# VH-VL binders against Uncharacterized protein mtre-1 (mtre-1): the designs that were tried, part 23

Target 1, 142 residues: Uncharacterized protein mtre-1 (mtre-1), of Caenorhabditis elegans (q09347)
Amino acid sequence: YHQYRELKCSTPTNSIRGGPDRAECHLVLKAEELETGRPVPTGLGCWQEDHDGEEREYCDIVCPKSHTVFISYIDQGHRACFNFITYQVEKRNDEHVLWRSGKCLNSTVNYRIGCKFDDPFETQFKSDNEIFAHLRARARRV
Short names: E, the ipSAE of ESMFold2; O, the ipSAE of ESMFold2 at other seeds; V2, 0.75 times the mean of E and O plus 0.25 times the DockQ between their complexes.

## First folded at step 12 (VH-VL; framework fv_guselkumab)

Design i3 (from f3 with heavy chain D57Y; at its last look DockQ between E and O 0.54; V2 from the best seeds 0.00; counts 0 for: pae E 11.9 > 2)
Fold by ESMFold2, look of step 12:
Structure i3 (fold): chain C 142 residues (1-142), chain A 122 residues (1-122), chain B 111 residues (1-111)
Amino acid sequence: as target 1 above (142 residues)
Amino acid sequence: EVQLVQSGAEVKKPGESLKISCKGSGYSFTSHWIGWVRQMPGKGLEWMGIIYPGDSYTRYSPSFQGQVTISADKSISTAYLQWSSLKASDTAMYYCARLEYSGSYFSLFDYWGQGTLVTVSS
Amino acid sequence: QSVLTQPPSVSGAPGQRVTISCTGSSSNIGDFYDVHWYQQLPGTAPKLLIYGNSNRPSGVPDRFSGSKSGTSASLAITGLQSEDEADYYCQSYDKSLSGYVFGGGTKLTVL
């Protein structure tokens, strides 16, 4: 079983490389990789942490208990978001998050993400409203 | 054609300093990460660290943090690896390589320099 | 010791098939990280041989193939030729080490 996500991060001016303004991200929920999908409100499910003195922004990609998460495509014009250096998908407990750091935080970039499950996704969430509630609860705890 | 050309072999004594170079051509030097890889005599490949020459942002392998300095001069499309005080255990071949990505293919070293042999002995 | 384990050596006669294994863990190959393979001919720099688990760059003969399953990857070489005698390295990313990792290398001898 598959689910797909697109994480769309944009600066106010839509600059494709680091500028003065922080990018904000929103998640797009997809059952098929190339469908238009259902956007999650901007900023929902994202938070900041320091990692060894470097700021990182983490976003929950809503792939709980997934056994495989992969980035199938990254859309950026300039290389401010470099794999495993200024972004990566990380497993935290039974959830998966994508983090960004450095100049990637101030860059317009889109990620296409795939998640593989042993069971259908609807066994975990019955509606988009449950997904939004999950993401809001994460933001409040951070 | 993408090329990475490294400086020539070095013979040094313990305690001496050294700075070796890697010049990139045939691509936008400031828009690609350059990594450094060590190969000790008769041994395998070890990642040392990477630099983004556009702004000199640098990240090191934990095993090499504090042991070497990685830098770049973007005006001449050149990356550097340097030691302030060499040890005999630094004897190795050192490669620079371009770090690349495309969609679902991450963290590959697609072009390599020819290598710089560094020999440190009394 | 590398977190990616390769046999130190393999051998085969001309025309035969050999495989070179690359065994990792859930922190690297067993996660979503791709495996790449490099060929290092004697006295030369490494060269990209296979990327993204199974893709061949231009100029690499189709007798070289790669695969990934579970926590392991495999490089297969069919129709062995004397020119295939080289060292072969797998490479991935390890999330626990937060860094790029190479396998220990495998020397291929063509008998």
Scores: ipSAE 0.006, ipTM 0.577, lowest interface PAE 11.9, mean pLDDT 83
Fold by ESMFold2 at other seeds, look of step 12:
Structure i3 (fold): chain C 142 residues (1-142), chain A 122 residues (1-122), chain B 111 residues (1-111)
Amino acid sequence: as target 1 above (142 residues)
Amino acid sequence: EVQLVQSGAEVKKPGESLKISCKGSGYSFTSHWIGWVRQMPGKGLEWMGIIYPGDSYTRYSPSFQGQVTISADKSISTAYLQWSSLKASDTAMYYCARLEYSGSYFSLFDYWGQGTLVTVSS
Amino acid sequence: QSVLTQPPSVSGAPGQRVTISCTGSSSNIGDFYDVHWYQQLPGTAPKLLIYGNSNRPSGVPDRFSGSKSGTSASLAITGLQSEDEADYYCQSYDKSLSGYVFGGGTKLTVL
């Protein structure tokens, strides 16, 4: 079973390369890779942590209990978001999150993400409202 | 043609400082990451860290955090690797390399400098 | 040593086919991380040979090929020539180590 996600991060001026303004991200939920998808409100399910003296912003990508998560495409047109250095997908218990750091935090970037499950996704969430409730627990903390 | 030209070989004593250089040409220096790779005598390659010369943002391998300093001077298209106090175990060949994205977002080292041999002996 | 295991050496006669393995784990090759290969001729810097598992950059002969399956990757060299005598390194990313990793290297000898 597959699910797909887009994580779309943009600055207020839609600057592609890292600038003065922090990007804000929203998740798009997709059952099939090419569908339009269902947007999640900007910022929902994202939070900040300090990691070894560097700020990271984590966003829950809503792939709980997924056995395989992959980034199939990244649209940035620059190199501020550098795989495994300033962003990466990380597994936390049964959940998957994408983190960004450094100049990637101030950059417009879009991720296409695939998730594979042993069971249909609907066994975990019955509606988008359940997904949004889950993501509200990930609200940004300051 | 993309070129990375490194500074010459160094012979040093333990406790001395050292700063080696890597000058890039034939591409937009400020728009590509530069990485440093160590090759100890008779051993393989080890990634040390990277820098984005456009704003000097740096990232270190956990194995090298706090042991070296990576910097750049974009006005002369040059990246640097620096030690404040060399140890005999720092004896190695040091390469700079340009990073590029693969077709699936994973980074590769597409162009390499010729290497700088650093020998530290008492 | 490295989390990517390569045989220390391989050998082959001119004109033959040889393969070099790169064995990792679920924290690197076994996830969706690409494998790249580098050739280091004696006394020279490494050179990119194969990227993104199987792609050849311009100037690399088509007798070099790469593949990835499961937790392993392979570099194949056909039509072996004396000029192919070099050290070969695979490279990937390891999420447990949070960094780029190179294999230990394989010395290819042309007999």
Scores: ipSAE 0.007, ipTM 0.595, lowest interface PAE 11.2, mean pLDDT 84
ESMFold2 (binder alone), look of step 12: mean pLDDT 92; pTM 0.945

Design i4 (from f3 with heavy chain Y101W; at its last look DockQ between E and O 0.60; V2 from the best seeds 0.00; counts 0 for: pae O 3.7 > 2)
Fold by ESMFold2 at other seeds, look of step 12:
Structure i4 (fold): chain C 142 residues (1-142), chain A 122 residues (1-122), chain B 111 residues (1-111)
Amino acid sequence: as target 1 above (142 residues)
Amino acid sequence: EVQLVQSGAEVKKPGESLKISCKGSGYSFTSHWIGWVRQMPGKGLEWMGIIYPGDSDTRYSPSFQGQVTISADKSISTAYLQWSSLKASDTAMYYCARLEWSGSYFSLFDYWGQGTLVTVSS
Amino acid sequence: QSVLTQPPSVSGAPGQRVTISCTGSSSNIGDFYDVHWYQQLPGTAPKLLIYGNSNRPSGVPDRFSGSKSGTSASLAITGLQSEDEADYYCQSYDKSLSGYVFGGGTKLTVL
């Protein structure tokens, strides 16, 4: 069973290289790879942590208990976001998050992400409203 | 207070261009999707498309793809709907609406503009 | 014609209960997707009434309620009042059309 996500991050000026302004990200939930998708309310599912003195911003991509998570496409093409250096998908317990760091935090970049599950995704959430509640509760927990 | 204020009514002739506006205030304009909805005279609501002004991520209903252009100028917190060449069948009320919050709850199209009446006749 | 079917009109007397149906398919209401309801008073913009099938935004009284079953959703209005006279629209996401869809609308007349 498959689910898809778009995580799109942009600076106020759409700078594709590191700049003075922090990028803001929004997540779109997709059941089919090629569909419009349903936006996640802004401000949900992303937070900051220090990792060995380096600031990282983590975003929950809503793929819990997925056995396979992959980035199928990344749109930046430049030196600010490098795989495994300034961004990567990380598994935390049953959840998957995407983190960014360094100049990538201040750069416009778009990710297309796929998630594979053993069971239909809707067995984990009753509806989009439940997904949003989950993300809201996660932000309060941090 | 969250407000969406649309530009005034328009009376146009077929073949003319038009760009109508929707100005958001009382919230972070760049962090919320905004959509456009058509209501033809005496008819129901039709979703036309949505835009995320933060990066101009724009998604159209298949029924409206190629017929209109949705855009935003985040520096003035304004979204736009535009036609390059109006037809008489474009006569309708056009609403902008915000996706996301209703108080502490999550919702779709939680705040609506007052509407812009577009009349296209010879 | 919309993929979400609503009756064109319903009516009720003050104090009574009315229901408005919204019938879809497996590609919208019959799938994962939530149903939302909007009220459009005469000469005004639509206003969010019910979201996520059954949730009420602040300022919407609990005499308005929503439910979803199978491929259909329902809006119920109890204690009907004259100011409830309006058009009511359901809305969902349709996977086949890859987009948001509104029902055709229901005109509620308070007798």
Scores: ipSAE 0.394, ipTM 0.818, lowest interface PAE 3.7, mean pLDDT 86
Fold by ESMFold2, look of step 12:
Structure i4 (fold): chain C 142 residues (1-142), chain A 122 residues (1-122), chain B 111 residues (1-111)
Amino acid sequence: as target 1 above (142 residues)
Amino acid sequence: EVQLVQSGAEVKKPGESLKISCKGSGYSFTSHWIGWVRQMPGKGLEWMGIIYPGDSDTRYSPSFQGQVTISADKSISTAYLQWSSLKASDTAMYYCARLEWSGSYFSLFDYWGQGTLVTVSS
Amino acid sequence: QSVLTQPPSVSGAPGQRVTISCTGSSSNIGDFYDVHWYQQLPGTAPKLLIYGNSNRPSGVPDRFSGSKSGTSASLAITGLQSEDEADYYCQSYDKSLSGYVFGGGTKLTVL
């Protein structure tokens, strides 16, 4: 069973190498790889943490209890967004989150993400309203 | 107050180009997707595509891919629908609408423009 | 031809109750996607009437109600008034068509 996500992060000037402006991110929900998708409100489900002295912004990608999560594509962020250095997908308590750090926090970047599950996604959420409620419950400090 | 104001009615001949506009106000234009909807005379609503003005990401319904161009100029909070060569079958009312949420629900069109009537005579 | 099927027309007398159906499939309404309803008064743009299957925006009278069951949704209008004469559209998301879909529309005539 598959689900797909996009995480779209942009700055006012669309800079891809960092800069003065913090990027704002929103998630796009997709059941199939090739579909328009359903955009989530900007910033919903994202929060900050300090990780060993480095600021990180985490965004829930809504892939609960998935056994495999992969980033299939990243654009517009290669100048400041580097896998394992300034971004990565991380598993927390059966949830998957994508974090960004350093100059990637201030860079325009789009991620395409795939998630694989043992059970149909509809067993986790019965409606988009439940997804919204899940994301709203996520801590948000900025 | 959120408003979407569209350009005025157009009367065109087949083969002419056209670009109609939808200006948003009362909200952050660059942070919300905008869609275009066609209504043929005496017919129902048909989704054409959406754009995210923040980065100009555009997505078309299969029926309209390659038939029209959706674009935006975020510096003036305006979205556009454009034809390079009009056909008589393009005669319709065209609406812009904001794709967003109300309450805890999303994937709905919460505010609509007044519509732009395009008439293309054979 | 929309993947969301509505009756072409419905009529009722003032004060009566009418329902407008919206029948879809497992790729839209039969999945977990919500149904929204729009009212289009004669000569005007559509406006949001019901969202998330059953919720009313502020300013919409409580005589309008919505529901969803299985692959179908329904809009009910009680206490019909002459100003309710309009076209009504359901709307959802369809994963097989990769986008947003509207029903074919229903013309409500108040007798």
Scores: ipSAE 0.476, ipTM 0.850, lowest interface PAE 3.0, mean pLDDT 88
ESMFold2 (binder alone), look of step 12: mean pLDDT 93; pTM 0.946

Design i5 (from f3 with heavy chain S28I S56R; at its last look DockQ between E and O 0.78; V2 from the best seeds 0.00; counts 0 for: pae O 5.7 > 2)
Fold by ESMFold2 at other seeds, look of step 12:
Structure i5 (fold): chain C 142 residues (1-142), chain A 122 residues (1-122), chain B 111 residues (1-111)
Amino acid sequence: as target 1 above (142 residues)
Amino acid sequence: EVQLVQSGAEVKKPGESLKISCKGSGYIFTSHWIGWVRQMPGKGLEWMGIIYPGDRDTRYSPSFQGQVTISADKSISTAYLQWSSLKASDTAMYYCARLEYSGSYFSLFDYWGQGTLVTVSS
Amino acid sequence: QSVLTQPPSVSGAPGQRVTISCTGSSSNIGDFYDVHWYQQLPGTAPKLLIYGNSNRPSGVPDRFSGSKSGTSASLAITGLQSEDEADYYCQSYDKSLSGYVFGGGTKLTVL
């Protein structure tokens, strides 16, 4: 069983190299790999942590209890985002989040993400409004 | 208050180009997707495509892919719908609308422009 | 032809109750996706009337209500008034068509 996500991060000037402005991200929810998808408002489900001196921005990608989460494609014109160094998908309890750090925070980058489940996704969320409520609750944790 | 203000009515001939506009105000323009919707005379609403002005990510309905160009200029909070060569069958009312959420629901068009009537005479 | 089927027209007398149906499939109404309704008064732009199947935006009278059951949605108008004469559209997301879809529209005539 599969679900797909796009996480699209852009700076005000669409800078592909690190610069003065932070990128802001929005998630696009997709049940099939090739569809327009349902965009989430910018910033919803994302937050910052400053842990051990490293600033990171985390975004919930809405793949709870997924056994496999993978980035199938990353679009960045200049490589400011390095896997395991300035970004990675992290499992946090039963949730999956994508974090970015360093120059990646100030760079335009798009991620295409797949999630694999043992059971149909509807066992986690019964409808779109449950997904949205989940993301609103995440934003309020800050 | 959120407002979407569209450019005025157009009367064109077949084969001419046209670019109509939709200016957003009362919200952060780059924080929402804008969609375009066609309504042919006496007919219903048809989704044409959406654009995210922040990065200009543009997605088209299969029925309109290659038929029109959707674009945006975030410096003036404006989205555009463009034809390179108009046909008589492009005669219709065109609306822009903001894709948004309300409460815990999303994938809805919460604010609409007043519409731009395009008439292609032939 | 839309994948969301609405009757082309419906009519009712003032004070009556009318219902407008929106019939879809498991790829839109029947699974994950919510139904929204828009009212288009003659010569005007569409306006959001009902969202998330049954919720009213601020300013929409409570005589408008929406519901969803199985692969169908319904808009109900009680206490019908002459000003309710308009076109009504349902809207959903369709995963098979990879996009947003509107119903064909229903013309409400107040007799």
Scores: ipSAE 0.124, ipTM 0.754, lowest interface PAE 5.7, mean pLDDT 86
Fold by ESMFold2, look of step 12:
Order: C-alpha cells, then sequence, then structure tokens
Structure i5 (fold): chain C 142 residues (1-142), chain A 122 residues (1-122), chain B 111 residues (1-111)
C-alpha cells in the first residue's frame, strides 16, 4: 500500500544557496503519486531540536508504521541540502520525520517522498481531520 | 482580518486575452495556496486550480488544464487567472479562495474573494 | 454533473428543520476525506459554513450542523429563518479526479 508526500520549503526570495531568511515548510498529502494533493498549513508538524550543538528542524511526514520511506526526487540541485549531512529521513518510534540543518534551513527545497505500508493507510487515520490532529499534537516551538 | 479583493468586472469579445487578479491581505500570502473557482451563469461551483505563491507551484483541474493560466506575484500579494484567447463559453463569475483553515482542518476554502464577472460576447 | 450529488432544491417553513444531502463515492466522501459546506447568499460569494464534516466557524449559528455517514454527508438547518434562503454547496477532495470537487448545489427556499 502506498502514500506520497511532498515537503515544500521556501524562502521569501526562493534562495537555494542558504540565504539570510529561514525557509518555511508545508506538507502535501497524496494517496497517488500523480495528483494535486492536499496541502497542510505551513509550519504544522515541524519543530526544532538541538542535536549535539547543531540546530535541526524536524517535520513529521505522516508515514507511521511505514516499512519503506524513500525520497524519489529533491528539487534544489544539492546546493545547500545534502543527504545525511544537512537533511535525512529518520524513523522515530513507528513514525518518520525529515530533518534539515545548516544552510539547508535557509534554502528553498522540495522533497518528493514515497511511503510503503503493510496495511491500508486508513487503518492509521480515518480522515484528514485525524491527520491534522496528529500534526497539531507535535510540539511547535516559536 | 483576512481579505481577498478581486479585480473588477470585464466585458470582452471572443479571441481577446484577459488577466484578472486576486489580492490577499491580513495573512502571510506566501504561506497559503490560492484556488480559482468558476461559476457559470445559473450553475454551481467548479474548482479550476490552485497555486502556492511561495514558489509558484501551480496545479490544475483536468477540466481546465491548458485552458487557463494561474500565476502569482508574491511581492504584491496577488494571484492571477488569465486566458490567452477568450471564448463565449468563458462567460462566468470567477472567484479566488484561500485553501486551508487556520486552527483545525485543511482541504477547504476558508476565505473567498468577492468575484469577478467576465462577460464574453460577440 | 458533479460527482457529489445534491438535491437541486429544498424548502421549508420558518421554524422548521430541513436537511440537504451530499452523496459521493469511495473516491471522495469515503471515510477518509472530510466534507465542507458553503453558503452562497443571493448575489454574494460563497462563505464557509461547516468544515471537517461537523465543525462551525465563528459567526455560524448552532442551528447549522453537519454529519457524514458512509459515502454521504448531510447539512441540517433547524429553526429555519428567512435569512437562510441561499444556495448550499458541499465540497470534498476526489483522488480519481486528482482535485477538489463541489456538489451541484441546493437552493433553499424559506416558506
Amino acid sequence: as target 1 above (142 residues)
Amino acid sequence: EVQLVQSGAEVKKPGESLKISCKGSGYIFTSHWIGWVRQMPGKGLEWMGIIYPGDRDTRYSPSFQGQVTISADKSISTAYLQWSSLKASDTAMYYCARLEYSGSYFSLFDYWGQGTLVTVSS
Amino acid sequence: QSVLTQPPSVSGAPGQRVTISCTGSSSNIGDFYDVHWYQQLPGTAPKLLIYGNSNRPSGVPDRFSGSKSGTSASLAITGLQSEDEADYYCQSYDKSLSGYVFGGGTKLTVL
């Protein structure tokens, strides 16, 4: 069973090198790879943590209990966002998050993400309302 | 207070081009998608497409793909709907609407513009 | 021709209860996608009336309520008033059409 996500991060000037302004991110939920998708409010489900002195912004990509998560495409040309260095998808207690750090935090970047599940996604969430409640429950530090 | 203010009514002839506008205020314009909705005379609402002004990502209903162009200029908080060559069948009321509801749920249009009446006649 | 079917019209006397149905399919109003409702008063733009199946935004009286069951949704209006005379649209998302869909609309006539 498949679900698809886009994580869309943009700065006011669309900087891809890591400019002066922080990017703001939002998730787009898709049941099929090619569809318009349902955008989530900007910033919802994202938070910051320090990881050994490095600031990271984590965003929940809403793929709980997924056995396979992959980034099928990243549109920014690797200018400031490098896998395993300034971003990565991580699994946390049956949940998956994408974190960004360094210059990637200040860069426009869009991720296309696929998630594979053993069971239908509807066994996790009965409606978009439940997805929103899940994301809202995440800590959001201003 | 969130507001969407659209450009005024248009009277055009077939074959002419047209670009109508939707200016957003009272929120961070680049943080929400803007949709366009058509209402033909005496008919219901039809979703045409959406745009994310933050990066200009634009997505169209299959019924309108290739028929119109949706764009945005984030420097003046304005989204646009445009035709390169109008047809009489384009006569309709056109609304812009903000996608997403602050405070609980998504995939809905929470604020609407006042509408732009486009009349195309020979 | 919308994939969300509404009755073209309903009517009721002041003080009565009316309901407006919205019938879809597993591609839209299944158990997964929420249903939203809009009120369009004569000569005006649509306005959000009910969101997330049953929630009211600020300024919408509690005599408006919504529900969803199976592939159908319903808008109920109790204590009907003359100001309720309007067109009402349900809206959801349809994955087979890859986008947002509105019902065909229901004209409510009071009296």
Scores: ipSAE 0.387, ipTM 0.832, lowest interface PAE 3.4, mean pLDDT 88
ESMFold2 (binder alone), look of step 12: mean pLDDT 93; pTM 0.949

Design i6 (from f3 with heavy chain E100T S104E; at its last look DockQ between E and O 0.81; V2 from the best seeds 0.00; counts 0 for: pae E 2.4 > 2)
Fold by ESMFold2, look of step 12:
Structure i6 (fold): chain C 142 residues (1-142), chain A 122 residues (1-122), chain B 111 residues (1-111)
Amino acid sequence: as target 1 above (142 residues)
Amino acid sequence: EVQLVQSGAEVKKPGESLKISCKGSGYSFTSHWIGWVRQMPGKGLEWMGIIYPGDSDTRYSPSFQGQVTISADKSISTAYLQWSSLKASDTAMYYCARLTYSGEYFSLFDYWGQGTLVTVSS
Amino acid sequence: QSVLTQPPSVSGAPGQRVTISCTGSSSNIGDFYDVHWYQQLPGTAPKLLIYGNSNRPSGVPDRFSGSKSGTSASLAITGLQSEDEADYYCQSYDKSLSGYVFGGGTKLTVL
């Protein structure tokens, strides 16, 4: 069973090499890889943590209990966002999050993400209201 | 107050080009998706596509892919719907609408433009 | 034809109750996607009437209500008034069509 996500992060000037402004991100929920998708409000499901003195912003990508998560595309080409260095998909318990750090926090970047499950996604959420509530709880950790 | 104001009615001939506009105000234009909806005379609403003006990410309904161009100019808070060669069957009312959320629900069109009537005839 | 089926018309006398159905499938309403309703008064743009299956935006009278069950949704209008004469559209998202979908529309006539 598959789900797809886009995480779209942008700055006012669309800088891809960092800059003065923090990027703001929103998730796009997709059941099929090539569908239009359903955009989630900007900032919902994202929060900040310190990791070894380095600021990180985490965004829940809504892939609970997924056994495989992969980034199929990133539109920046490693100019300020480098896998395993300034961003990574990380598993936390039965959830998956994408974090960004360093100059990537202030860079426009878009991710396409795939998630593979043993069970249908609908077994985790009964409605969009439940997805929204889940993501809102993450945003309130700031 | 959120407003979407569309350009005026158009009377065109088959084969002519056309670009109609939708100007947004009263909200952050670059942080909300905008959609276009067609309503043919005496018919219902048809979703044509959406655009995210912040980066111009544009997505089309399969029925309209390749038939129209959706674009935006964020410097003037304006979205566009464009034809390179109009057909008589393009005669319709065209609405822009903001795709967003209300309460804890999303994927809805909360504010609509007044509509632009496009008439294409010989 | 839309994948969301509405009756072409319904009618009622002032003060009566009418319902408008919106029948979909497992790829839209029958999945977890919400249903929203729009009112289009004659000669005007559509306006959001009901969102998230059953919620009213500010300014919408409480005689308008919505529900969702199985693969169908329903809009109910009680205390029918002449001003309610309009076209009504349901809207959802369809994963098979990979996009947003509106019902075919229902013309409400107040007798």
Scores: ipSAE 0.550, ipTM 0.860, lowest interface PAE 2.4, mean pLDDT 89
Fold by ESMFold2 at other seeds, look of step 12:
Structure i6 (fold): chain C 142 residues (1-142), chain A 122 residues (1-122), chain B 111 residues (1-111)
Amino acid sequence: as target 1 above (142 residues)
Amino acid sequence: EVQLVQSGAEVKKPGESLKISCKGSGYSFTSHWIGWVRQMPGKGLEWMGIIYPGDSDTRYSPSFQGQVTISADKSISTAYLQWSSLKASDTAMYYCARLTYSGEYFSLFDYWGQGTLVTVSS
Amino acid sequence: QSVLTQPPSVSGAPGQRVTISCTGSSSNIGDFYDVHWYQQLPGTAPKLLIYGNSNRPSGVPDRFSGSKSGTSASLAITGLQSEDEADYYCQSYDKSLSGYVFGGGTKLTVL
């Protein structure tokens, strides 16, 4: 069973090399790969943590209990976001988050993400309202 | 305070080009998707497409893909809908609307422009 | 053809109750996607009337109510007033090809 996500991050001037402004991100929810998608409010489900002295911004991608999460495409001009160095998908408990650090925090970048599940996604969330509540609770707890 | 103000009515001939506008104010224009909706005379509302002005990501309803161009100029908080060659069947009221959330629910259009009437006839 | 089906018109006398149905399918309304309602007064742009199936924005009287069951939603108006004469649209999301979808609209006439 598949779900798809886009994580869209942009700066005011569309900086691609880690400019002066922090990118703002929002998630786009998709049940099918090619659908238009349902944008989530900007910033919802994202937070900052210090990881061993390095600032990271984490965003929940709403793929709980997924057995496989993959980035199928990353759209960036200049490479400021490097896998395992300045971004990565990380599993926390039964949830998956994407973190960014370094120059990637201040760069325009869009991720296309796929998630695979053993059961239909609709067994975990009954409606888009439950997804909203989940993401709101995430931001509150940070 | 949130307002979407559209350009004025247009009377055009078949084959002419047209670009109509929707200016947003009272909110962060670059952080909200804007949609365009057609209403043909005496008919219902039809979603045409959406744009994210922050990065100009534009997505079209399949019925309108290739028929119109949606764009934005974030420096002046304005979204656009344009045709390269108008047809008589393009005669309609066109609305812009902000695609966003209310309370804890999203995928809704909370504020609408006043509409732009486009009349195409010779 | 509209993905969400509404009756073309309904009517009622002042003070009465009317309902407007919005029928979809498993690819949109089902149990997953929320339904929103818009009121379009004559000669004006649509306005958000009901969001998230049953919630009223500030300023919308409590005689307007919404509900959702299965693949259908309903807008109810009690204590009907002449000012309620308008077109009403339901809206949802369709996960297949259509994206954002509106019902065909219902003209409410207050007799």
Scores: ipSAE 0.732, ipTM 0.901, lowest interface PAE 1.5, mean pLDDT 90
ESMFold2 (binder alone), look of step 12: mean pLDDT 92; pTM 0.941

